VHH binders against Leucine-rich colipase-like protein 1 (LRCOL1). Designs and how they scored, part 5

Target 1, 137 residues: Leucine-rich colipase-like protein 1 (LRCOL1), of Homo sapiens (Human) (a6ncl2)
Amino acid sequence: GYGPQKKLNLSHKGIGEPCRRHEECQSNCCTINSLAPHTLCTPKTIFLQCLPWRKPNGYRCSHDSECQSSCCVRNNSPQELCTPQSVFLQCVPWRKPNGDFCSSHQECHSQCCIQLREYSPFRCIPRTGILAQCLPL
Key: E = the ipSAE of ESMFold2; O = the ipSAE of OpenDDE; V2 = 0.75 times the mean of E and O plus 0.25 times the DockQ between their complexes.

## First folded at step 1 (VHH)

Design q10 (framework vhh_6qgx_2)
Fold by ESMFold2-Fast, scan of step 1:
Structure q10 (fold): chain B 137 residues (1-137), chain A 127 residues (1-127)
Amino acid sequence: as target 1 above (137 residues)
Amino acid sequence: QVQLVESGGGLVQAGGSLRLSCAASGGTFSDYTMAWFRRAPGKEREFVAAISWSGGSTFYTDSVKGRFTISRDHAKNTVSLQMNSLRPEDTAVYYCAVDFSYYDLGTYSYEDEYDYWGQGTRVTVSA
């Protein structure tokens, strides 16, 4: 079976207890803290790990998820910058079609931005046949 | 409430391609790991592929590496599985799943770590 939808049930775990989800902790913060690869309930104070810090508009970026706006595009600039969603709708479902210049896989509809040959520019490439892995030939 | 809906399944001949899509609703999924699992007739559900929160890390089971590609669209709350060079052994019902852990705990291949599952979409690969 696929299994039914899981009921969300809050736990009251204290600081330092092992956790899998933020909701399990009283602090609503479950993160990796310095020593072990284990996620532990962590204080909410100052650590942006529990309030994922995202780049403000104007910052250099490589992925949409890095930006507070969820929008990382070239806009009158030689590099991708975090850009407001309200301006030009650049990131509102539109992504670059195959053949366009790109700097990251996320920019492309195909989710593939590669350099097909040694001296060619990076372009959005369809993920079909030999290029299914998104690796240059 | 959280709901995952798969699409794109069907009948295809060996060597062919299919693209599966999973549309997520009822929450913001950009902060969570999403995965594809499959279950062949008479077998248990097995891991296929997973993609991290940022989209920066992808994980695949060895039998599909180089043939399948997982990707996500944060704006649409969708995760896709591009399946190329399909083989008869890829015949299965494919399920989309989400793990509400903020970080990948190295358990992305474990079925019981995922919080919500779709109904599944059937893929049949003819010899």
Scores: ipSAE 0.000, ipTM 0.121, lowest interface PAE 16.1, mean pLDDT 71

Design q11 (framework vhh_6qgx_2; at its last look DockQ between E and O 0.06; V2 from the best seeds 0.00; counts 0 for: pae E 13.0 > 2, unsure alone 64.2 < 65, placed apart)
Fold by ESMFold2, look of step 2:
Parts: structure tokens; sequence; C-alpha cells
Structure q11 (fold): chain B 137 residues (1-137), chain A 123 residues (1-123)
């Protein structure tokens, strides 16, 4: 009959836009993308799975289940953060990757937290050479 | 298309408070570090405050420490700047900015900017 039918490539919503159905999203993935109960257009995994978002390493947490790693622990800090889990199922310390904001050298995987420009925040920077000295903050 | 839209600016007397908000459209908010900058009349744009993509750390320029608070709300995809104890020297256009980690796209301070919201603090 004359009834409407689904159009090819009906999706128009980008990552982060509110949605109800997968088809609304360019990613074809409409799922929980935060702790709030609403669904958002979300990237699929590298295996093309549309999975609910869990917190990556470095995010504040209260329970292990909030974390992709299943590890919510204190990292020599009063606050709990999502940290990596070893192959022995132990939660290990997490340090920030290069480019991330920081306030001390020890927060960084590189052990180097500096301000590259006036008016710029401090960031974790790669140490170069054996004598790449980073000043205390 | 990625847009940042500031709101909450206005006129306030010295000692007063304002809360600025920055809403993101068409992107996943949690993938960017967020910051506020300001440009006073006749001056260069300067850094005010920043918050990491995870929300675990905040950073402030010295002149606003203890008076301004940056926060982010992943559910609403917003970043806010609570400004207390305002002074005439805080008068400026305030800009919201977003940055990707430099090691993934090369070095960059901030890739996306809002249009700005004017804050005027009268004596």
Amino acid sequence: as target 1 above (137 residues)
Amino acid sequence: QVQLVESGGGLVQAGGSLRLSCAASGRTFSSYAMAWFRRAPGKEREFVAAITESGGSTFYTDSVKGRFTISRDHAKNTVSLQMNSLRPEDTAVYYCAADTPWYFEGYSDYDYWGQGTRVTVSA
C-alpha cells in the first residue's frame, strides 16, 4: 500500500545527542552514555558492539561496577578513581597519560607535569632524554 | 558540528555573584577537557579555569582562586563557572573552550570556542 516505509540512512544524530532508537544515530548506537538514565548516540566498540558506557581510568567513582576496569580504589588520594586491573585481578595504580591536566609530577605516567605556555594549565608532558628535568609544582 | 554556547553573563555589583554555564551541542561532552577564558577590554584573552575530561582535577589562575569554582555535569553536558566575590577587574567577555589531548592530535591548547558571554562588574 501507500504507507510510509523506512528511508535508507535515516540517522542524523551525532555522538552525544539524545535518542530513543539506534537508528536515530549516525553510529547506529543509542545507549546510556553517563550515570544519568537518558540514552545518547554513542560510538560502538571496535567489535561493533553497542555497549553501555562505563567510566574509563581516572574517573571518580564510588563502586567497582562504575568502571570499565572493575577497579574503584584510592590512589594515594582521599578520592576513589577507576584504575587498571592486572591479569591477576589486582587493582593497580593509574597515572595520567601525556596531554592530561595535572597538578603534580606524580599524577603523570611520565612523572612530568609542567606549564608549556603562560595562561595555559599544567599538563603531563613526555620526558625527553635522560635529563628531562621537571620542576616541582 | 560542535558548538559551545555560554550563558549567565550580565551586570552585577562588586561583591556579587554570577554563575556562567557552557552547553555543548552535537558532541560527547566527556571526551574533552573544558576551560573558561576571559578577555577584558583592551587586553589579550587570558586563562581563568579548567577541568579535566574526567572531572577529577581543576585548575585556576591565581587572581580567581578561592572566588571562582569550575564544575562539569556529564548528564547535562555542561560546564559551569561559579563566580563569587566579584570585582570590577573581573569585567570581561568570558569564553568557554574545549581541548583534545595534545598527544592524540599534536600539541594544541584549545580546539573549540564559544561566542562568549559578557560579565560587567560595577563599583
Scores: ipSAE 0.000, ipTM 0.238, lowest interface PAE 13.0, mean pLDDT 73
Fold by ESMFold2-Fast, scan of step 1:
Structure q11 (fold): chain B 137 residues (1-137), chain A 123 residues (1-123)
Amino acid sequence: as target 1 above (137 residues)
Amino acid sequence: QVQLVESGGGLVQAGGSLRLSCAASGRTFSSYAMAWFRRAPGKEREFVAAITESGGSTFYTDSVKGRFTISRDHAKNTVSLQMNSLRPEDTAVYYCAADTPWYFEGYSDYDYWGQGTRVTVSA
């Protein structure tokens, strides 16, 4: 042939799909999630800019930070979906009940994760009173 | 009182597997979180793994994460530690310990300890 031939990428991922390069996406835009290092296929702005984007409600997700609602839960469905926040805590990040091991306050329903003894793991503990010793970790 | 008895230790080649068991006597076993600790020759006792009262949550030290699995059986009153891909550095005496339930008041150390079972991993 005449000179080197160009190879076209045939990968056409939809909005919200994981990506590594802009060319993988139908939108030709692959942006990082601002709270977690996930890159997702995203629509361009009206000025054709490729800016960080978070998934609307109804999109399949793997982590809370992927969602505009900051809530990725499995509510009566086989997949975890981005879900609106509600007064019944139906869509908060999957939180652990009292007694479970934890790494941060926000992992717990109580929002209290403390270490009860040296060398033991941190655990979710009830926040039951004004004297509760739930200090920042 | 809760009495803990470990079993399953022995000599194994590097890359091999062992399953340690901890049998608890007493009707309060389900009320305790359980943990495994180990002490290598010349070293202090270190935490290895823990499992909650319900068995719904587990925690591992970084050096064993992905290789060891802790589990419990309420019907048998046992806690097990499945050790895979063993390394010479895993050579130690392994101890089973019972922890005060999280819903009891106050800070507390581990309440009950077993006598230990020896694990030797050879190259």
Scores: ipSAE 0.127, ipTM 0.618, lowest interface PAE 4.8, mean pLDDT 72
Fold by OpenDDE, look of step 2:
Structure q11 (fold): chain B 137 residues (1-137), chain A 123 residues (1-123)
Amino acid sequence: as target 1 above (137 residues)
Amino acid sequence: QVQLVESGGGLVQAGGSLRLSCAASGRTFSSYAMAWFRRAPGKEREFVAAITESGGSTFYTDSVKGRFTISRDHAKNTVSLQMNSLRPEDTAVYYCAADTPWYFEGYSDYDYWGQGTRVTVSA
């Protein structure tokens, strides 16, 4: 008996071609692949996942999921931008450098906001000592 | 030793504006954070505004936010306080002060003070 001939689906679209469904693509992945709201055949990730295009660093964003970095934060701007994660794979907002005036520890990159002089405003300062304490210098 | 001399004080009506200036002597002006303080009659001295050494950051007490602006001119060795929308409660002697938190060890008061300039705001 002639076994069912495997229909070679010769009609699959290549990478970069417009698509509406995953099955139209040779990659079996049809997603938004640019800032334009157009769906194109895209490659799957190394993990064989079909993921939509995400914004690179520096682009305006509203949510972490919009960014390639998975990090959307204010970076010394009133606008939220896609930013790289820290070396610890954390998404942290921009914080004030050492020397700037502050109101709380969280405002400072050092996480240390203290008063160095009597009646002086609080300033961001580096943490001191092996225990990384926030102490007056 | 750094000498600080305030100027620009005077009598002004409520809602008016005044610009105070503080001239610093010496060659180390850029090493100091500068601040303005004030002492109202019968009250203790209070912080008003400060500006960092570079001028890149400013800080204000809540009661003057949006009305007062502190600035500095490195070329002239001066710090200024632009006071807008003045109120009777702003009446005080205003003092200029210089601070070097990064150069001196320990917790202390500001290093240098001016003699003060009187500001009177009438109702």
Scores: ipSAE 0.024, ipTM 0.509, lowest interface PAE 3.9, mean pLDDT 83
ESMFold2 (binder alone), look of step 2: mean pLDDT 80; pTM 0.815

Design q2 (framework vhh_6qgx_2)
Fold by ESMFold2-Fast, scan of step 1:
Formats: structure tokens, sequence, C-alpha cells
Structure q2 (fold): chain B 137 residues (1-137), chain A 124 residues (1-124)
């Protein structure tokens, strides 16, 4: 199938409010801790949980949504691996794959279009690593 | 633990052609993305071309588009760069590089393994 599409969501709950899903919280983190018997909107600094980390290309995977590329496929390997979207068009039929020229974040399946150097072209890159400019802060 | 060895460099006249090859050994490299970079005397290392681990997509710097073709052979564990219509400006040491996964094809820092380089000289 096609990989998961990214939705535009508005978060409304503040830290300490009751929640059921991460997306309800302004912090994008809904979890429990030793000080609360139920699930509350929580800062991402307490347990390193809720950070929107996805597996980079080359990692073993079981589902497209686990991968930054949204593509989890077999390639000359008995195991499924996270692969760039451009390798398997069925994963991203009409979004630009990693490495392509871009003019806006939404043109890229990764939702990340950056210019690494002053005179370099803007390109789609996977949303990964500490140095990625498109990381959620 | 991938080792890369380049070959095919040499002296050629402007307008001529040359084919560079990069042989990978040590481990199976079919999951690696491969690239060619070059460094001209007195200049920084420059991206030339890249190919995805499946061989399905290729990327080129503007100065070589239409003249150079990158390809790979999984059975032989090699990646090749066919250089046509060579210009004096193409004179450089050419390096083969490999990265586990697919990050930024233009960024030399994203490549984990490098060959020692092969020299290409294009005479006017």
Amino acid sequence: as target 1 above (137 residues)
Amino acid sequence: QVQLVESGGGLVQAGGSLRLSCAASGRTFSSYAMAWFRRAPGKEREFVAAITWSGGDTFYTDSVKGRFTISRDHAKNTVSLQMNSLRPEDTAVYYCAAQEGWYLPYSAEEYDYWGQGTRVTVSA
C-alpha cells in the first residue's frame, strides 16, 4: 500500500490536562508518570517518550509508518528495511522523494525541504538526526 | 567494513570519454547508496553523481548532467561512472563513496566509506 499521509492537526490541551492521545496535547505527549495515576499531557523532557522519532533508511521495519520515508519493503534481503520513497513509487505516488529539488516542505513526502549551504539547491531530506532543520522542537 | 577500490582513471583529450569503476568488497553492499565525488587541484571536494541502493534513481550535479551516467551492478558489487564529452574542467581526483541508508546525496559528510581516489586529467 501507500504509506501514511501526514495530517494537519491543531493541539489544544496544556501540560497537566487529561488526555487520551498524544495529538490532543500542545506538547504532543500524553503519558503517565509516578506522580499521576492517569494519562496527562506531559513535557517531552521527563521520560524522552513521545519524541516523534522514526527509523532512518536501512533500519529493519515491520510497517511503513515506522520509517521516516514511509516505505518498509524487501530488497534482496529476507528482512524488510526502511527505504527511500523514490525506490518504491507505490509508497509515495505523487510526493517528491528524498534527494529531489523542492521549493516547499509540502512538496516532499518527508515534509522537509532544506538548503544545507548558501548556494546549494533546496532538496527533500528525511526528517532525521539532531541536525535536521525540520525536527519538531 | 566495506572497502572501495576505484579504477579507470587516466589522461584523455577534451571531448573524449572515460569509464570509472568502483569495486566494493568486505561485505554485501546491495543496501548501500553509492556516489562519486571529485576534487580538483586547489578546490573543495564536489559532488558528481549518486545512485540509490536499488539502482532505480540517479542524481547528478548540474555541470555533468547529460554527459555523465552512473550505474551499478549488484552481481559484481560495482558502481560505474561513464564520462562522455569530457572538458578540461573535469580534471580531478574522483572518489567512490558509500552510505548505509539514504540521507543527503550531495553531502560528503553523510558517506561512511570512501575509496582512495583515481586521477582523471583532461587535456585541452
Scores: ipSAE 0.000, ipTM 0.094, lowest interface PAE 17.8, mean pLDDT 70

Design q3 (framework vhh_6qgx_2)
Fold by ESMFold2-Fast, scan of step 1:
Structure q3 (fold): chain B 137 residues (1-137), chain A 124 residues (1-124)
Amino acid sequence: as target 1 above (137 residues)
Amino acid sequence: QVQLVESGGGLVQAGGSLRLSCAASGFTFDDYAMAWFRRAPGKEREFVAAISRSGGSTFYTDSVKGRFTISRDHAKNTVSLQMNSLRPEDTAVYYCAAEFTGYYWLDLSEYDYWGQGTRVTVSA
């Protein structure tokens, strides 16, 4: 081709750092997100796509467009949060994911809130397998 | 490069307030539970407060309940500790830490990433 090109400067930037090209990011994804008008290093989707980042369920929001679900509502909290959207395009209440602290089975999406070992707090855990039982609180 | 950078430490009079912040970079912040630990002069590192992955749940050691508030901002990849009604006994270096499993947060060895610490001094 034309004369020599300067070698691409790859910074291997982490998530949330300003970027200009996908190759600068460890995620290989440089796009806008709902938190800034600038392009930032962004995680890829579960389908390995580089799409504009929007807030997952449980995040505080001020507008529907900030949320991946397009649902920004008050369901179980006085603050507006990103909540899941049903197959009928209705915003449903957000429930705590696996790993979150809990005080009742009903707070967890898994409907299972247990203390896995002595002195640890109760946490939402997956309800799976022969050995996994959801104990009453 | 993975980093946790604390800020907001300083000198304050008893009864005063400070807000500590921890900025996270180089890892998927939203996948980690976050905690604050402290080490007083001549003491071992002790747990202070923790916040779940979603931010929907918090846990505090008894000596700081009602005085300290932990919060996180997924938009800014930060975790903060609002410290009110400070006492001389709160004098310590405060560390921010990240824990992936969310199940065994009481063990220091289970934390994946640690900050370098920020010093808080409370005078009588």
Scores: ipSAE 0.000, ipTM 0.130, lowest interface PAE 18.6, mean pLDDT 75

Design q4 (framework vhh_6qgx_2)
Fold by ESMFold2-Fast, scan of step 1:
Structure q4 (fold): chain B 137 residues (1-137), chain A 126 residues (1-126)
Amino acid sequence: as target 1 above (137 residues)
Amino acid sequence: QVQLVESGGGLVQAGGSLRLSCAASGRTFSNYAMAWFRRAPGKEREFVAAISWSGDSTFYTDSVKGRFTISRDHAKNTVSLQMNSLRPEDTAVYYCAAKSYDFWSGYYSEDEYDYWGQGTRVTVSA
């Protein structure tokens, strides 16, 4: 192996472009901005801070610090999810409202996540009929 | 009506591996949560593993965690159970089961499941 070699590239990249150093970006901010496994040129906050993206409510987590709410809890779920924090600083269950994209029934407030048409995205929908069935009818 | 057909059972030595498969008929399979249950000789049916309709959530009984892996293939309309490091106490008839709603509190009880396979026998010799 070779010792550490420093390579400097101070080009200006736009928002969303892959980066390794803050100086490469026009925003002077190179950090994670989504669940993507790489760093991208990211806008600074209104306070001119370059902060890494944190998971919003409903995303899978392993630690409280991963979540915007600082709540990573297991609400009768096999996986821990980022949940909202109440005004009393308690972590409360969060579920997606009707119309949101989903990957499982348990993510939805309605407990119903289906694909309304072939090749369309799965969405949370209200249960229908007198038996409250999870159907597109 | 949904029908489940199991395959992959057999005789294996302790420490060995088996892969069970469950094929479902009907176009509604992708909207079903799937599970494996087993019944050992002289015992009642017990939960083994479950997978949500999306495949994003998996559940296991403590005795199989780290050894068994449940997965599903939406294109093939199948659910599989990969069984590694098998023990004599894993000897049982394994049943595939499906339920129409994917609820986080509903996976462990057989009463939650609407459709059941015929079962496939797994025998683990010492």
Scores: ipSAE 0.000, ipTM 0.083, lowest interface PAE 19.1, mean pLDDT 74

Design q5 (framework vhh_6qgx_2)
Fold by ESMFold2-Fast, scan of step 1:
Structure q5 (fold): chain B 137 residues (1-137), chain A 125 residues (1-125)
Amino acid sequence: as target 1 above (137 residues)
Amino acid sequence: QVQLVESGGGLVQAGGSLRLSCAASGRTFSSYAMAWFRRAPGKEREFVAAISGSGGSTFYTDSVKGRFTISRDHAKNTVSLQMNSLRPEDTAVYYCAADEYDILTGYYPSEYDYWGQGTRVTVSA
């Protein structure tokens, strides 16, 4: 043979086959589609873009970003699970209160870090009323 | 750590039924995806059926779909495989496997972290 051997182990799965990583699929897309509640190789189209799949509540996780809730905590004894965000659970990490300086949305309790005016500093702003969509006014 | 022990194998005539059980020992089993694989003499391990950590999703290989049913009991930390309408081609050692990932992601033995020792199923013609 010839060529790089590592490429021979990529993109071997066809549409509809179970997958764990995008690169396993010939389509380079491994997501949950409407036909099955597990990750399958899925075609890339303008209607079916390769959107990142996230775990529902109750699934095992290792990082908040894996979960639809953005909350990965040990709610029951043995392991970390995707859990609904709640003030009663360890799921709500400490974040900056409204009015504090910020550099990203996730730093703020409101999940909104914007400039209200062109030359103003970025601050944590409440997502209520006019600012519900976290857009500067 | 997780240990898996299979039971329920035996000898059965074609058209008969068997129920295999897999008991997990260890603290973290309840959310793991679980699967059954089988291996006939001289062949590689092949996928049979899988169930997600939540129990909400199941997947079967085409040759057993409609005949086999996988289920789990979270309170007992067990996974069962109900095998109906057995055929001589189903003769194999059946293995229980666990994946630390809780959703069903594949058909391949390499995707499962923990394995049982196997239980033998013999289907006579």
Scores: ipSAE 0.000, ipTM 0.089, lowest interface PAE 17.0, mean pLDDT 70

Design q6 (framework vhh_6qgx_2)
Fold by ESMFold2-Fast, scan of step 1:
Structure q6 (fold): chain B 137 residues (1-137), chain A 123 residues (1-123)
Amino acid sequence: as target 1 above (137 residues)
Amino acid sequence: QVQLVESGGGLVQAGGSLRLSCAASGRTFSEYAMAWFRRAPGKEREFVAAISWSGGSTFYTDSVKGRFTISRDHAKNTVSLQMNSLRPEDTAVYYCAATDYVWGSYEPEYDYWGQGTRVTVSA
């Protein structure tokens, strides 16, 4: 058989095995974790979406979107590298902390500005748990 | 570190069932992923089934999918292999194995091994 056998062939790797695509893993989640500086098959967590692999700090990059930090800069090095975000680096203009009033997602360090209930003010909200996708409840 | 002792092997007719158990000694059992491997007469050891340290993920070789079920009991420090619809081709010595790192079907990733329990399936 062709169709069912092809699908079975894509899902064979257990947790901790090196991977490139989510479909290679029995967990259907291939991402970087603390075990190695590589993408590994990883257990799904309380967050319902497995983030696509992005380069950790120290990797060579050409564009901000390649990096987990969303920051690809040359800072006293001969090449552009993925670099941690901070208010003192090129990638991070100062932004409002969680709890502050806001008018747009971009104002917030979390990049999430929502009102949790009707008639409440818009505030910067952490992207954790049920609010990971920055949608109002 | 951890010691593994298998039990539950024996003689069974084709179509029958057996339940293998692996008891782990040591306070760190919950930190290990566990697996079952088997060695048939005249062959090398092959992978059968594995279960993650949390018990939330399982992985099986194609020849046993739908027939075998691996499970673990953290309170009793045991891992079990329920074998149904046994075939003569399942005749082997069955070993449980543990790893505290990468897991799956790759035998060299497993650091701790039991002595094995013999399963014989008659036609």
Scores: ipSAE 0.000, ipTM 0.080, lowest interface PAE 16.8, mean pLDDT 72

Design q7 (framework vhh_6qgx_2)
Fold by ESMFold2-Fast, scan of step 1:
Structure q7 (fold): chain B 137 residues (1-137), chain A 125 residues (1-125)
Amino acid sequence: as target 1 above (137 residues)
Amino acid sequence: QVQLVESGGGLVQAGGSLRLSCAASGLTFSSYAMAWFRRAPGKEREFVAAISSSGGETFYTDSVKGRFTISRDHAKNTVSLQMNSLRPEDTAVYYCAARPLEYSSGWYLDEYEYWGQGTRVTVSA
């Protein structure tokens, strides 16, 4: 189980539920719907207007997720900076292995988080043999 | 120390245009995302538009999409809001706000560390 996620109770709301922050939604997208005067959890793949901007290389960071490169390191610097991923200095953050519970594709090492049966939890699964369910749009 | 100073507000007729400007001082402007919020009489402060620190990404509330354009000038440390096709519903005090580089959409009021004093916009029917 992921303690910080469970402790903060973030990413628990499904599509169509009222929200105040992107992090509250399983989709990580909370936007003003053109059909409703309220901010609702919305699928990222429909409008892309919920794509959060991220820090360019050279900016100070505290977490890998803040950077466009997904890499926040202290390499010969007094500060942690967003850094390009390279062959010798790759930032490969630990991600959930196949079979683990998940709430988004990016949590999984496979980049694939799907529900295999109705009423079953979402799980990280291998991209090989999955096809359409985990294809990028 | 940090100051955000809005200008360009005023009275305009429905269908008209106004350009708001916000001058930032006391912060490393290129490291901050900038946004405009507004507060209509008797209502809560609401999001209008945001622009990323690089200027490469912009976000708008649905009610202003296609009518308002947010832009920034790093050389002048300013962020601007061009407001076209104004409606009486756009009547509000408009606030400039700045947030540090964080992973977020820019919609949320509590993410903004610095705020201006506001500039009044009145749109007559």
Scores: ipSAE 0.000, ipTM 0.096, lowest interface PAE 17.4, mean pLDDT 70

Design q8 (framework vhh_6qgx_2)
Fold by ESMFold2-Fast, scan of step 1:
Structure q8 (fold): chain B 137 residues (1-137), chain A 123 residues (1-123)
Amino acid sequence: as target 1 above (137 residues)
Amino acid sequence: QVQLVESGGGLVQAGGSLRLSCAASGRTFSTYAMAWFRRAPGKEREFVAAIDWSGGSTFYTDSVKGRFTISRDHAKNTVSLQMNSLRPEDTAVYYCAADLFGSYYLPTEYDYWGQGTRVTVSA
């Protein structure tokens, strides 16, 4: 068709299932954990607030307010991404995309710089949805 | 910049096999994670399979685990989905998608999408 058509089915997803909106979850709570770069249906308890989800670093954005960092920038990339702010500058630091050579996790948008083969260069790779830590693959 | 074109869809009988292909044009996709999503009539798009930039990590939804295999060819800018032991419930339009950070399961996180290719599995 015109591209992927979307039809939303509400209130059917269980805890731990991927989600885009609160209404998709039986818990009526779709939020990011502090360790994973995507949103999951989350338990709602008496003492746990379902806080509005804001995009972590590396996610596509159109406005600064969408991002946890309050910074939505495009630097030599076709897409605008949520980007960490430096201590002394706002919305100006550029970080390396997946596939680029790196020497530290902080250089990468993904915050993950690993060596996939012995004696090969370190490269930025995406963080997995299964494990929050940067892992060899 | 990047355009994705799916091919390989069609009609097949239950227990049969199909191979879907996704060809990328424009900017190289070698730094992108690639995924397949599907949408059955009257349903929302669901994740099927993903492969990272290196080809070293693959992810599958439980319903296709062991039956489907995702692979990529950097030289040809292609991603393939080999579908074996097809079931009537696999009937859907299949979409190829690309994402810089390999965000899994979430259609809204993918940068580029193809038009889709139809797969029909006869009962």
Scores: ipSAE 0.000, ipTM 0.091, lowest interface PAE 19.8, mean pLDDT 68

Design q9 (framework vhh_6qgx_2)
Fold by ESMFold2-Fast, scan of step 1:
Structure q9 (fold): chain B 137 residues (1-137), chain A 123 residues (1-123)
Amino acid sequence: as target 1 above (137 residues)
Amino acid sequence: QVQLVESGGGLVQAGGSLRLSCAASGRTFDSYAMAWFRRAPGKEREFVAAISYSGGSTFYTDSVKGRFTISRDHAKNTVSLQMNSLRPEDTAVYYCAAGEWDYGYSLDTYDYWGQGTRVTVSA
């Protein structure tokens, strides 16, 4: 077929398929319809332009930029939801609390994932001590 | 450092059922969302189903809703896709994918991928 001659071969999703960005869709339009809380590949029609619409609080999300609040977080929930951004707190993705297993610093709320003893598992540790350095794994 | 190994693919007759399994290894598996994607002959890879790291939320493409069920077993570090009422249009190579906390419909959400298992549905 056409495959090697197509210039927009990365636009692979058809209308109605879930999407996160406009460029994922063959229509180059990834937006919410009136009936679904998810963003779907949508036709560019004469009655509807692909506007930069963002999800209100309470909607499912996979990325901060999808939300009007610019805050897509989990709080003891199985789903990430668009959440109001607090004046006293910056919106950060849900991260593991101190004591949880980890493989990288960014997984931890403390931004610190270290091995406390030889042969022990890596865990999220508080980043508070002057002698405590959080080194790359 | 998540490694994915798929199993359960094969030949099945239309209207039949098949169960795909994906075994994951790694200490951080419980913080990973898991998904199934498929690539039909002559088509691009498409989303099929996803399950959150907690297992409490599932997402499906419309063409498989009500027919496919995704589930996970944290104790065994496995994700399964139960496929019922199979149609010839479901013929594809099915891929297991894992992404840290970021679960969604986009291929770039997932950092780790299995090798794929072939499913052929005959009429």
Scores: ipSAE 0.000, ipTM 0.089, lowest interface PAE 19.7, mean pLDDT 69

Design z1 (framework vhh_7zox_3)
Fold by ESMFold2-Fast, scan of step 1:
Structure z1 (fold): chain B 137 residues (1-137), chain A 120 residues (1-120)
Amino acid sequence: as target 1 above (137 residues)
Amino acid sequence: DVQLVESGGGLVQPGGSLRLSCVASGFTFSDYAMGWVRQAPGKGLEWVSDISSGGSTGYADSVKGRFAISRDNAKNTLYLQMNRLKPEDTAVYYCAADYDFWSGYYEGYAGQGTQVTVSS
């Protein structure tokens, strides 16, 4: 099915061999150190070298995997930023919860995206009581 | 020979404060982004804070409002002021230097670490 794909280990270079990318090395670590002016395959167990650091919320990003939240989105900003999943829920497989900003009914778990008050933003609203039909007051 | 030497760790009670220092040598300190990464017993590495060569700072949500990172380029020294410490802040704290902390990988230099223990 559609689960995450696991890449085969194609790494072939040993410690001390010249490299350009981490994936070329059996250690999965291609970095410069005090031993040579070029990047070499290096042991991953040397302090912090080639250890994946994930960007905190608010940092610029180009892919979800770069962020601690696993969420890299462009929301009210000209730039894609690492964003908390619990705040915007844009990177979760389920629909947005009540209260979140929306542009269409299908984005919301409630299937209801309306503007409750004049000049307020469109938000996901629960289908309860007088709002059961998803119509503004 | 690149060297990063951390100091300032120790035992402190919950609610206390500590100031960590990292003295760098063997590279042009002002050209590098600097940061702090920690490792709690039995856990993986966790990014704590960073500061760019230009002075822009970032913080993990777990420490935001309690910790403050700063640098003194004239002394080649990085600092981490840790306030209102919690037991969950107990870890070995490592100083790190990299041209680009934003890539999601550490490709630069790291120190040997300093132990911080928060216990009653």
Scores: ipSAE 0.000, ipTM 0.226, lowest interface PAE 11.3, mean pLDDT 73

